# Ledger of designs, part 175: VHH binders against q96fz2

Target 1, 269 residues: q96fz2
Amino acid sequence: CGRTSCHLPRDVLTRACAYQDRRGQQRLPEWRDPDKYCPSYNKSPQSNSPVLLSRLHFEKDADSSERIIAPMRWGLVPSWFKESDPSKLQFNTTNCRSDTVMEKRSFKVPLGKGRRCVVLADGFYEWQRCQGTNQRQPYFIYFPQIKTEKSGSIGAADSPENWEKVWDNWRLLTMAGIFDCWEPPEGGDVLYSYTIITVDSCKGLSDIHHRMPAILDGEEAVSKWLDFGEVSTQEALKLIHPTENITFHAVSSVVNNSRNNTPECLAPV
Short names: E, the ipSAE of ESMFold2; O, the ipSAE of OpenDDE; V2, 0.75 times the mean of E and O plus 0.25 times the DockQ between their complexes.

## First folded at step 10 (VHH)

Design O30 (framework vhh_8pnl_2; at its last look DockQ between E and O 0.51; V2 from the best seeds 0.00; counts 0 for: pae E 4.4 > 2, unsure alone 61.2 < 65)
Fold by ESMFold2-Fast, scan of step 10:
Structure O30 (fold): chain B 269 residues (1-269), chain A 120 residues (1-120)
Amino acid sequence: as target 1 above (269 residues)
Amino acid sequence: QGQLVESGGGLVQPGGSLRLSCADAGFTFSDYDMAWYRQAPGKERELVARIYIGGTTNYADFVKGRFTISRDNAKSTLYLQMNSLKPEDTAMYYCAKPYRYSGSTPLDYWGQGTRVTVSA
């Protein structure tokens, strides 16, 4: 997973993340650094994306089932990184393989500290290799959405008189992530950065790409992944597996260039 | 609350210029794709120009080269610079958010309009 869409305005995104804490209280996640949130139809590594994480990471004695939402840099910078410029990290930490996560120091250390997060997106993009050409067909991949007579097509509504609730009750994709905290040697703000855990693709996606993000399907899986106060690393890792509850459609080559940031990136062709 | 308020309309001679403004009272203006629409008497509402969250712009063929859409996220304001105005540009001009989101009302996604009249 190397490209996502996360375009919902901050207030809409917050409402889409409504949840229940351990006591059954309905809540919205509380923001940290909301001004760093940058919605986009075409998010690449090194940009910021919103993640959910436990309140207990920031507040001693907080209920570990309560959630914070925060923008984090995509591309994990390990806490031990010694250079002054994170972009000079010599290896790619955009994704973390599930089968080697406990073997690689960059991921094992933060995972041992309970630094689990849920990466939010409208969906993600993958490029299918086409037989007979070096051109690839991009696809937008996302959770199945509830179909109603009031639901609009993606990219179809553009008139105030005929607007449909195109993004009404959009179910956000929830991907398992690991984050770390890096303090610049020269001083400055702590950098929060994340990686997306990847697994072998499910049968439904195998013709598009051989890998997929580890998707946390439903609130029970999301809650257990986030709750590092009650759920051990070993128990949480049982949630990391391929899922079949996914859908997709082909999109225009407009998405290929990460500088293109319009609804055309995810509209069906 | 994100009510959109347009201003800058008026009467202008053919070949003249006007600059329309749209102020968003909400806190999340920079997070929204924005658009200008217009509606002439007896006609359907039509898209004039869009500006996306990444800054990319798109124009209807009938205004290309004459109109420029821009935004100032620090001021939560959308603009439409209209040059070389023609009588055919006479309409109510509406500031709008192109998509509806869960929990939105009509007042959240489009303004009340500002009138532009191009006449000798």
Scores: ipSAE 0.616, ipTM 0.822, lowest interface PAE 1.5, mean pLDDT 88
Fold by ESMFold2, look of step 11:
Structure O30 (fold): chain B 269 residues (1-269), chain A 120 residues (1-120)
Amino acid sequence: as target 1 above (269 residues)
Amino acid sequence: QGQLVESGGGLVQPGGSLRLSCADAGFTFSDYDMAWYRQAPGKERELVARIYIGGTTNYADFVKGRFTISRDNAKSTLYLQMNSLKPEDTAMYYCAKPYRYSGSTPLDYWGQGTRVTVSA
């Protein structure tokens, strides 16, 4: 998993993240650094994307079921990293394999501090390698969406008349992540950064790629992953598994260049 | 929440030009795809043009080539340059935000409109 779409306006994104706290009260997550949110149809590693995390990370004695939403850098920079430039990191932290998460210092340390987050996206892109060639077919992969009489389909998003309906009530993809906080040695603001946990692909995706992000399907899974005050690391890791509740369609190679920020990136072909 | 305010309409002869503007300080303007719609008397509102956050544009078939949509994110302003105007273009023109949350209607995201009249 190395490319996503997260294009909704901040206010729409915030409403899509409505949740219930432990008392059953409906709430919206509170933003940190909202001006750093940069919506795009084509997000790549090292860019900022919004994640959810527990309010307890920021406020002593806060209700750990309350959620903060904040943009973080994709590509976890470990708190122990000693160079001044994150690009000097000698290993790729865009993803974290679930089968080795407790063996890698970069992920085990922040996980032990309860630094769990939910990474938000419209969906993600994955490339299918075609036999006998180096060519790859990109797909856009997302939660199945509820259709109503007035709702469009994602295929109809290329029509001006249907654009509004496609994204109305869009169910955001919710992926399990780990974050860390790095203090640059030469000074400056603390860097928040995340990795996406991956698992073996479900049967529905196995023809596209052998790995998929660990998807948290539903409010119970999201709440348990976030609530490090009440849910231990051992219990949280039980949430990390493949899901078949996923759909996809082929897209054009426009998405291959990460500078292409256009609806064509996710339009069906 | 603020409201979208359209301006720049008026009376123009066939073949003439107008530039419409739409301003709003009540939203995070740069996050939104934006659109122009129009409504002639007795007709349904119809899409005229759309501009996406990445700068890509889309036009209804009836106006492509004559109108240009653009935006200035620093001024939170959307524009529609209308050239080669025809009597059929006579309508109220509305600026709109195409995204809604559950149960929203587009009416909360429309201004009062600006009238364009094309006649000799």
Scores: ipSAE 0.273, ipTM 0.645, lowest interface PAE 4.4, mean pLDDT 86
Fold by OpenDDE, look of step 11:
Structure O30 (fold): chain B 269 residues (1-269), chain A 120 residues (1-120)
Amino acid sequence: as target 1 above (269 residues)
Amino acid sequence: QGQLVESGGGLVQPGGSLRLSCADAGFTFSDYDMAWYRQAPGKERELVARIYIGGTTNYADFVKGRFTISRDNAKSTLYLQMNSLKPEDTAMYYCAKPYRYSGSTPLDYWGQGTRVTVSA
C-alpha cells in the first residue's frame, strides 16, 4: 500500500470514529495535534494521516479501551534511529509484512510495547499491471458502503452527482498499523510515525494486486487491536489476515501524480 | 457545524465588478471543498466555481475567465471575484460545501445567498 485517501473533515472524521468503551458507553475519540491533520484525496508516504490508538499510551492509568485520534507520519521511524533526518532511513518502513513482523527489529520492538494503531482512510489505491504493456490501471479499494434509502446503491456511482451523495455516512477503512516514537537527536518534538501491516491479497483483489493492507473489519477487531492493555501481542496478531469484505472501482490516471489532490482521484471512471 | 453567510451582492451595471464573500462560522473551514452556486429566477441552481482543499479550482463554462474563486483559511472565508458582469449573471448566489456529511441526519451546507443584479 503506497497511496491512500483521507479527505473527510475533522468533525466528520471524529463522528465516523464513534465507539463504545468496555463499559458500553458511547464515545468520540479525542484529538491529539489536530492541526497536523491535512485532508487529502491522495496521501503518500511521509505525509501525515490520522490513526486511532489507546488513550493508555498517553495517560497513565487510563482506560485502555478509550481511543485517541492523532495524525502521524506515514513511514515508521524507529526510536533507535540516530540520524537527525528521518529521510535518511535506509530501509522502507511504509509497510510491514505480516509474515516477518516479528523478525524485524523496527517493527517487533514497538509492537512488543503495545504500540498498535488503526490507520484511517477513505480507502487505498493499487495499480493493476496490464498484460503486455507497461501501463498500470489504478483502482480505489474500500469497504462496501451501506445503501441508505436516500443515497442509492454506492456500488456503481455512475455519475459525479451520485458520487457526492456517497460520502454521507461513509464507513472508513480501518487498517492495522504499528507506530513508534522517535526523539530527534538535536532535540525538538517527538515524532510519531506508523507503518501499515500488509498481508496476501484476498481472492477478490488478487487480480489487481498480490498484497493488501491488513484490514480490521468491525468494532471488535478494531477494539482488540487497539487495547494493548488487555489484549496480548499474540492475540492481536490473530486479527491480521486477508478479508474478502472489500470492494473496488477503476479510477483515472489523475491519482498517479501525488500532487493531484481532487475528488477526481477516487471517482469511478 | 458552522453557518455559511454570504455577502457582497448588489446592483451593478453591465461590465461592472463585484466581490462576494462567504463567512464560515465553523472551525474546520480548511477541511472542506467550497463552491459557489447561482440560481436565476425560473432556472435551476447551477455551479459557478469550486475550490478544492488542495487549492485547485474549477469553473463553469459560462465563467470564461471572468470570475475567480479563492479562499482564506485563516479567516474561514470564501471569495468570488466577479468581473465583466453581464445581465445573464443576475441571480441569487450561494456558498456551499459540496459534500454532505450528515452522520445520522442529512445536513445541507448552504448559505442563505446574496443577490446579484446586473442591469443598465
Scores: ipSAE 0.741, ipTM 0.874, lowest interface PAE 0.5, mean pLDDT 91
ESMFold2 (binder alone), look of step 11: mean pLDDT 76; pTM 0.773

Design O31 (framework vhh_8pnl_2)
Fold by ESMFold2-Fast, scan of step 10:
Structure O31 (fold): chain B 269 residues (1-269), chain A 120 residues (1-120)
Amino acid sequence: as target 1 above (269 residues)
Amino acid sequence: QGQLVESGGGLVQPGGSLRLSCADAGFTFSDYDMAWYRQAPGKERELVARIYIGGYTNYADFVKGRFTISRDNAKSTLYLQMNSLKPEDTAMYYCAKPYRYSGSTPLDYWGQGTRVTVSA
């Protein structure tokens, strides 16, 4: 997974992440650094994306089932990285293979500290190799969406374009991530950065790409992945597997250039 | 939470120009795709122009080349520069932003409108 869409406005995104804590209380995740959230239809590595993580990472004695939402840099910078510029990291940490996560120091160490996060997106993009050419067909891949139960805004019936209505009840894609905290050696703010765990693609996606992100399907899986205070690394890793509960459609080549940031990137072609 | 307030409408002769403004008193203006719609008496409300969070724009065929949509995120303000105005452009002009999840009000989507009249 090397490209996503996460275009919802901050307040809409927050409501889409409504959840219940361990006590059954309805909550919205609390923002950290909300000013660093940049919605986009076409997010690439090194940009910031919103992730969910346990409040216990920031507050001693916090309920580990309570959630923070924070923008983090895509491309994990290990805490041990000694150079002053994270872009100089010599290896790609955009994705972390599930089969080697406990073997690679860059991922094993933060995982051992409970640094699990859920990466949020509208969906992700993959490029299918086309028959007989070096050209690739892009696809937008996302959770199956439910039928809308409520109408859009009070003026929606008067609008010939109801582009906003699709997103009212959009089920965000929830991907298993690992994050780390890096302190610049020359001083400055701590950098929070993440990687997306990848697994073998499911049968439904095998014709598009051989790998897929580890998707956490449903609130039970999301809660267990985030709750490092109650769920061990061993138990959490049981949640990491391919899922068939996914859908997709072909999109325009407009998405190929990461500088293009329009709804055309995810519209069916 | 937010109120969209349009201004800049008025009476102008054919071939004239007007600049409409839409001030968003709400938060998160920079996070939203924004649009201008219009409604002439006895007609349906129609999309005039749209500007996306990435700054890209699209326009209805009937205004293409004459109108320009723009935004100033620091001022939380949306603009519509209208040139070469025609009598057919006479309408109430509305500012709009995407519908928000539960708790949104009608005022989060539509402004009250500003009237544009193109005649002698």
Scores: ipSAE 0.012, ipTM 0.437, lowest interface PAE 8.5, mean pLDDT 84

Design O32 (framework vhh_8pnl_2; at its last look DockQ between E and O 0.02; V2 from the best seeds 0.00; counts 0 for: pae E 16.1 > 2, unsure alone 61.7 < 65, grease 27.2 > 24.2, placed apart)
Fold by OpenDDE, look of step 11:
Structure O32 (fold): chain B 269 residues (1-269), chain A 120 residues (1-120)
Amino acid sequence: as target 1 above (269 residues)
Amino acid sequence: QGQLVESGGGLVQPGGSLRLSCADAGFTFSDYDMAWYRQAPGKERELVARIYIGGRTNYADFVKGRFTISRDNAKSTLYLQMNSLKPEDTAMYYCAKPYRYSGSTPLDYWGQGTRVTVSA
């Protein structure tokens, strides 16, 4: 996964992240550093994206089932990194393979500390290789959207006409991530950064791409992944597997340029 | 959710100019793409101009360089500078946040509109 969309306004995004804590109380996640959030139809590594994480990471004795929403840098910078510039990291941390998560120090250490997060997106982009050509067709991949009385059920966006109607109650894609905290050697603000865990693609997506983000489907999966106070690393890792509960549609080549930040990026062609 | 309030409409002669404003009482104005729509009597509502979060703009074909959409995020205000106005531009002009636009969208996503009349 090298490209996502997260363009919902902060207020809409917050409402879309409504949840129940362990007591059954309805809650909205509180924002940390909301000014770092920049909506975009075309999010690339090194940009900031909003993630959910347990309140317990910030507040001692907090209920670990409570959620915080925070923009973090895409591309995990390990806490032990000693260079002054994160861009000098010599290995790619955009993604973490599920099969080697426990073999890589950069991911194992923060995971062991309970630094699990849910990366939020409208969806992610993947490129299908066209047989016999060097051309790649981009696809937007997301959760199936449930028909509301107003918008109908949209398994896959099939027309531009219906596309605008679905965003009012858009179900966000929830991807499993690991985050870390890095303190610059020269001082300054602590950098929070994340990696997206990837798995082998489900059957439905296999013709497009062989890898996909580990998607946490449903409130229970999201809650368990976030609640590092009650759910062990071993138990949490059981949640990491491919899911068939996705849909996709072809999009224009506009998304190929990371500088393009318009609705055309994710609109069906 | 903040209420959108349009202003600046009125009566103008052909070839004249108007500047429309749309104030958003919400706190997240900068997170939204914004657009101007218009509706003439007996006609369907149509897009006039859109401005994206990144500052890119799109205009309807009938604008032909006569109108300019802009925004001031600090003031949470959207603008439409209309020059070289024509009688055909007579309509109710609405400010809106794109993607929340449906006939069934809550009223708070649309302004009440401001009337523009171009007549000799």
Scores: ipSAE 0.591, ipTM 0.804, lowest interface PAE 0.6, mean pLDDT 90
Fold by ESMFold2-Fast, scan of step 10:
Structure O32 (fold): chain B 269 residues (1-269), chain A 120 residues (1-120)
Amino acid sequence: as target 1 above (269 residues)
Amino acid sequence: QGQLVESGGGLVQPGGSLRLSCADAGFTFSDYDMAWYRQAPGKERELVARIYIGGRTNYADFVKGRFTISRDNAKSTLYLQMNSLKPEDTAMYYCAKPYRYSGSTPLDYWGQGTRVTVSA
């Protein structure tokens, strides 16, 4: 998973993340560094994406079921990284394979500290290899959405009134992530960065790509992944598996260039 | 959550210019795709111009080359520079957040409008 869409405005994104804590209280996640959130139809590694994580990471006595929402850099920079420029990291940490997560020090260490997060997106993009050509067909992949007679669909949203209804009650994709905290050796703000855990693709996606992000389907899975105060690493890892509860459609090649940031990136062709 | 307030409309002669403004009182203006729509008497509301969060712009064919949409995120303000105005540009002009989101009302994503009249 190397490209996502996360375009919801900050206030809309916050409402879309409404949840219940352990006591059954309805809550909205509290923002950290909200000014670093940059909505986009075409997010690539090294950009910031919003993630959910437990309040307990920031407050020693906090209820571990309470949630913070924060922008984090996509591409995990390990806490032990010694150079001054995180872009100089010699290996790719955009994704973390589920089968080797406990073997690689860059991921095992933060995971042992409970540094689990849920990466938020409208959906993600993958490129399908086409037989007999060098061409790849991009697809936008997302949770099945509730559709009403008035909600419209992305495929039908070619008029202003239809486009107004496409995002009404959109269910955000919730992907399992691991984050770490890096302190620049020359001083400056702590860098929070994350990786997306990947699994073998489900049957429904196998013709598009052989890997998929580990998707946390539903609030119970999201809550258990985030709650590092009550859910051990071993128990949380049981949530990491392929899911069939996804849908997709082909999109135009305009998405190929990460500088293109318009709704055309996710519109069906 | 931001209330959209349009201004800058008025009466101009054909060939004249006007600059419309739309102020958003909310904190999240920079996060929204923004648009200008217009509605002439007895006609449907129609899209005039759109500006995306990434800065790209789209224009209706009937205003291309004459109108320019822009935004100032620091001032939470959307603009429409209207040049070479024609009588057929006479309409109420509305500022809009073109996507409706869960929990929104029409007042969250539509302004009250500002009137543009082009006549000799």
Scores: ipSAE 0.574, ipTM 0.812, lowest interface PAE 1.8, mean pLDDT 88
Fold by ESMFold2, look of step 11:
Structure O32 (fold): chain B 269 residues (1-269), chain A 120 residues (1-120)
Amino acid sequence: as target 1 above (269 residues)
Amino acid sequence: QGQLVESGGGLVQPGGSLRLSCADAGFTFSDYDMAWYRQAPGKERELVARIYIGGRTNYADFVKGRFTISRDNAKSTLYLQMNSLKPEDTAMYYCAKPYRYSGSTPLDYWGQGTRVTVSA
């Protein structure tokens, strides 16, 4: 919910996001603001992370099934926000609960404008609380990965060349998000920012944490969530539910400090 | 069916070798995982070999080290070197741009195929 890994180089990340448009044509998403992409094993709120969104948000007559990839600020800043500094926002917009999304103006308004995005990550971190203590066990949580040639497991990689094999075919986690566009009162560039929708955890994660991100499992779910030109808000919200198609492993406390950006953050312990 | 064109098939004796090529007349060849599939009469298409964007390869169990998949991004061409051919390798061979997560490929991302016949 509040920490992710998204460490792939931009060109590898882009190729991992290959998709099929409405006509069945294979495409790659087109970047906006690529220089704002900052890969890291340890992303936190207020940082920029890549999201997918429909080209129709940028081009009036575009095919709504075509995708843009852009870094956006984690922590949605509503378009109506009046202060000059986004840190003055008086409520936490890192996550958006699915059961109240239509009751909160910060999320309902952009959702009604079709401002749906897919948040990309290698996976996310969650901390399991030990009873009667403040100690926490971090876990790295991600899609099950397809094994190839005995390689492709994080735990199996013990050399640089094996590490490359793991990530060359990594299935990126695809989380449902909502974004908004804020114009600073002093002028300057429009700020794009997002929130991650959360749901009750699936049974497989319930011992770790009671909430999980809403995961879009497969190209059909991703396409429907992004395509606000063809898929209504009402229909899109049916995609928001827990999934059991998820796996995890314990990681060291290195990830606790958000300044640590090393492969150790997600390595099994 | 669209932009992929296979070549290099033909008639060969058991134990022989062939090298298949697949030219991609489209753009952005280097941005796709590529694969060879085959289809014998009356059978479903089956994966033979896959090469990922980073160069990693995966082979079907029946290959048993006899085939080698490779790519040349500068020439936008995919290759399959087939050695120690057996009569059961007789099939139509297709190149494709499979989806990474499922291996499924829409019809317009297949080539037209090249026939390989292995006969005594």
Scores: ipSAE 0.000, ipTM 0.168, lowest interface PAE 16.1, mean pLDDT 84
ESMFold2 (binder alone), look of step 11: mean pLDDT 77; pTM 0.788

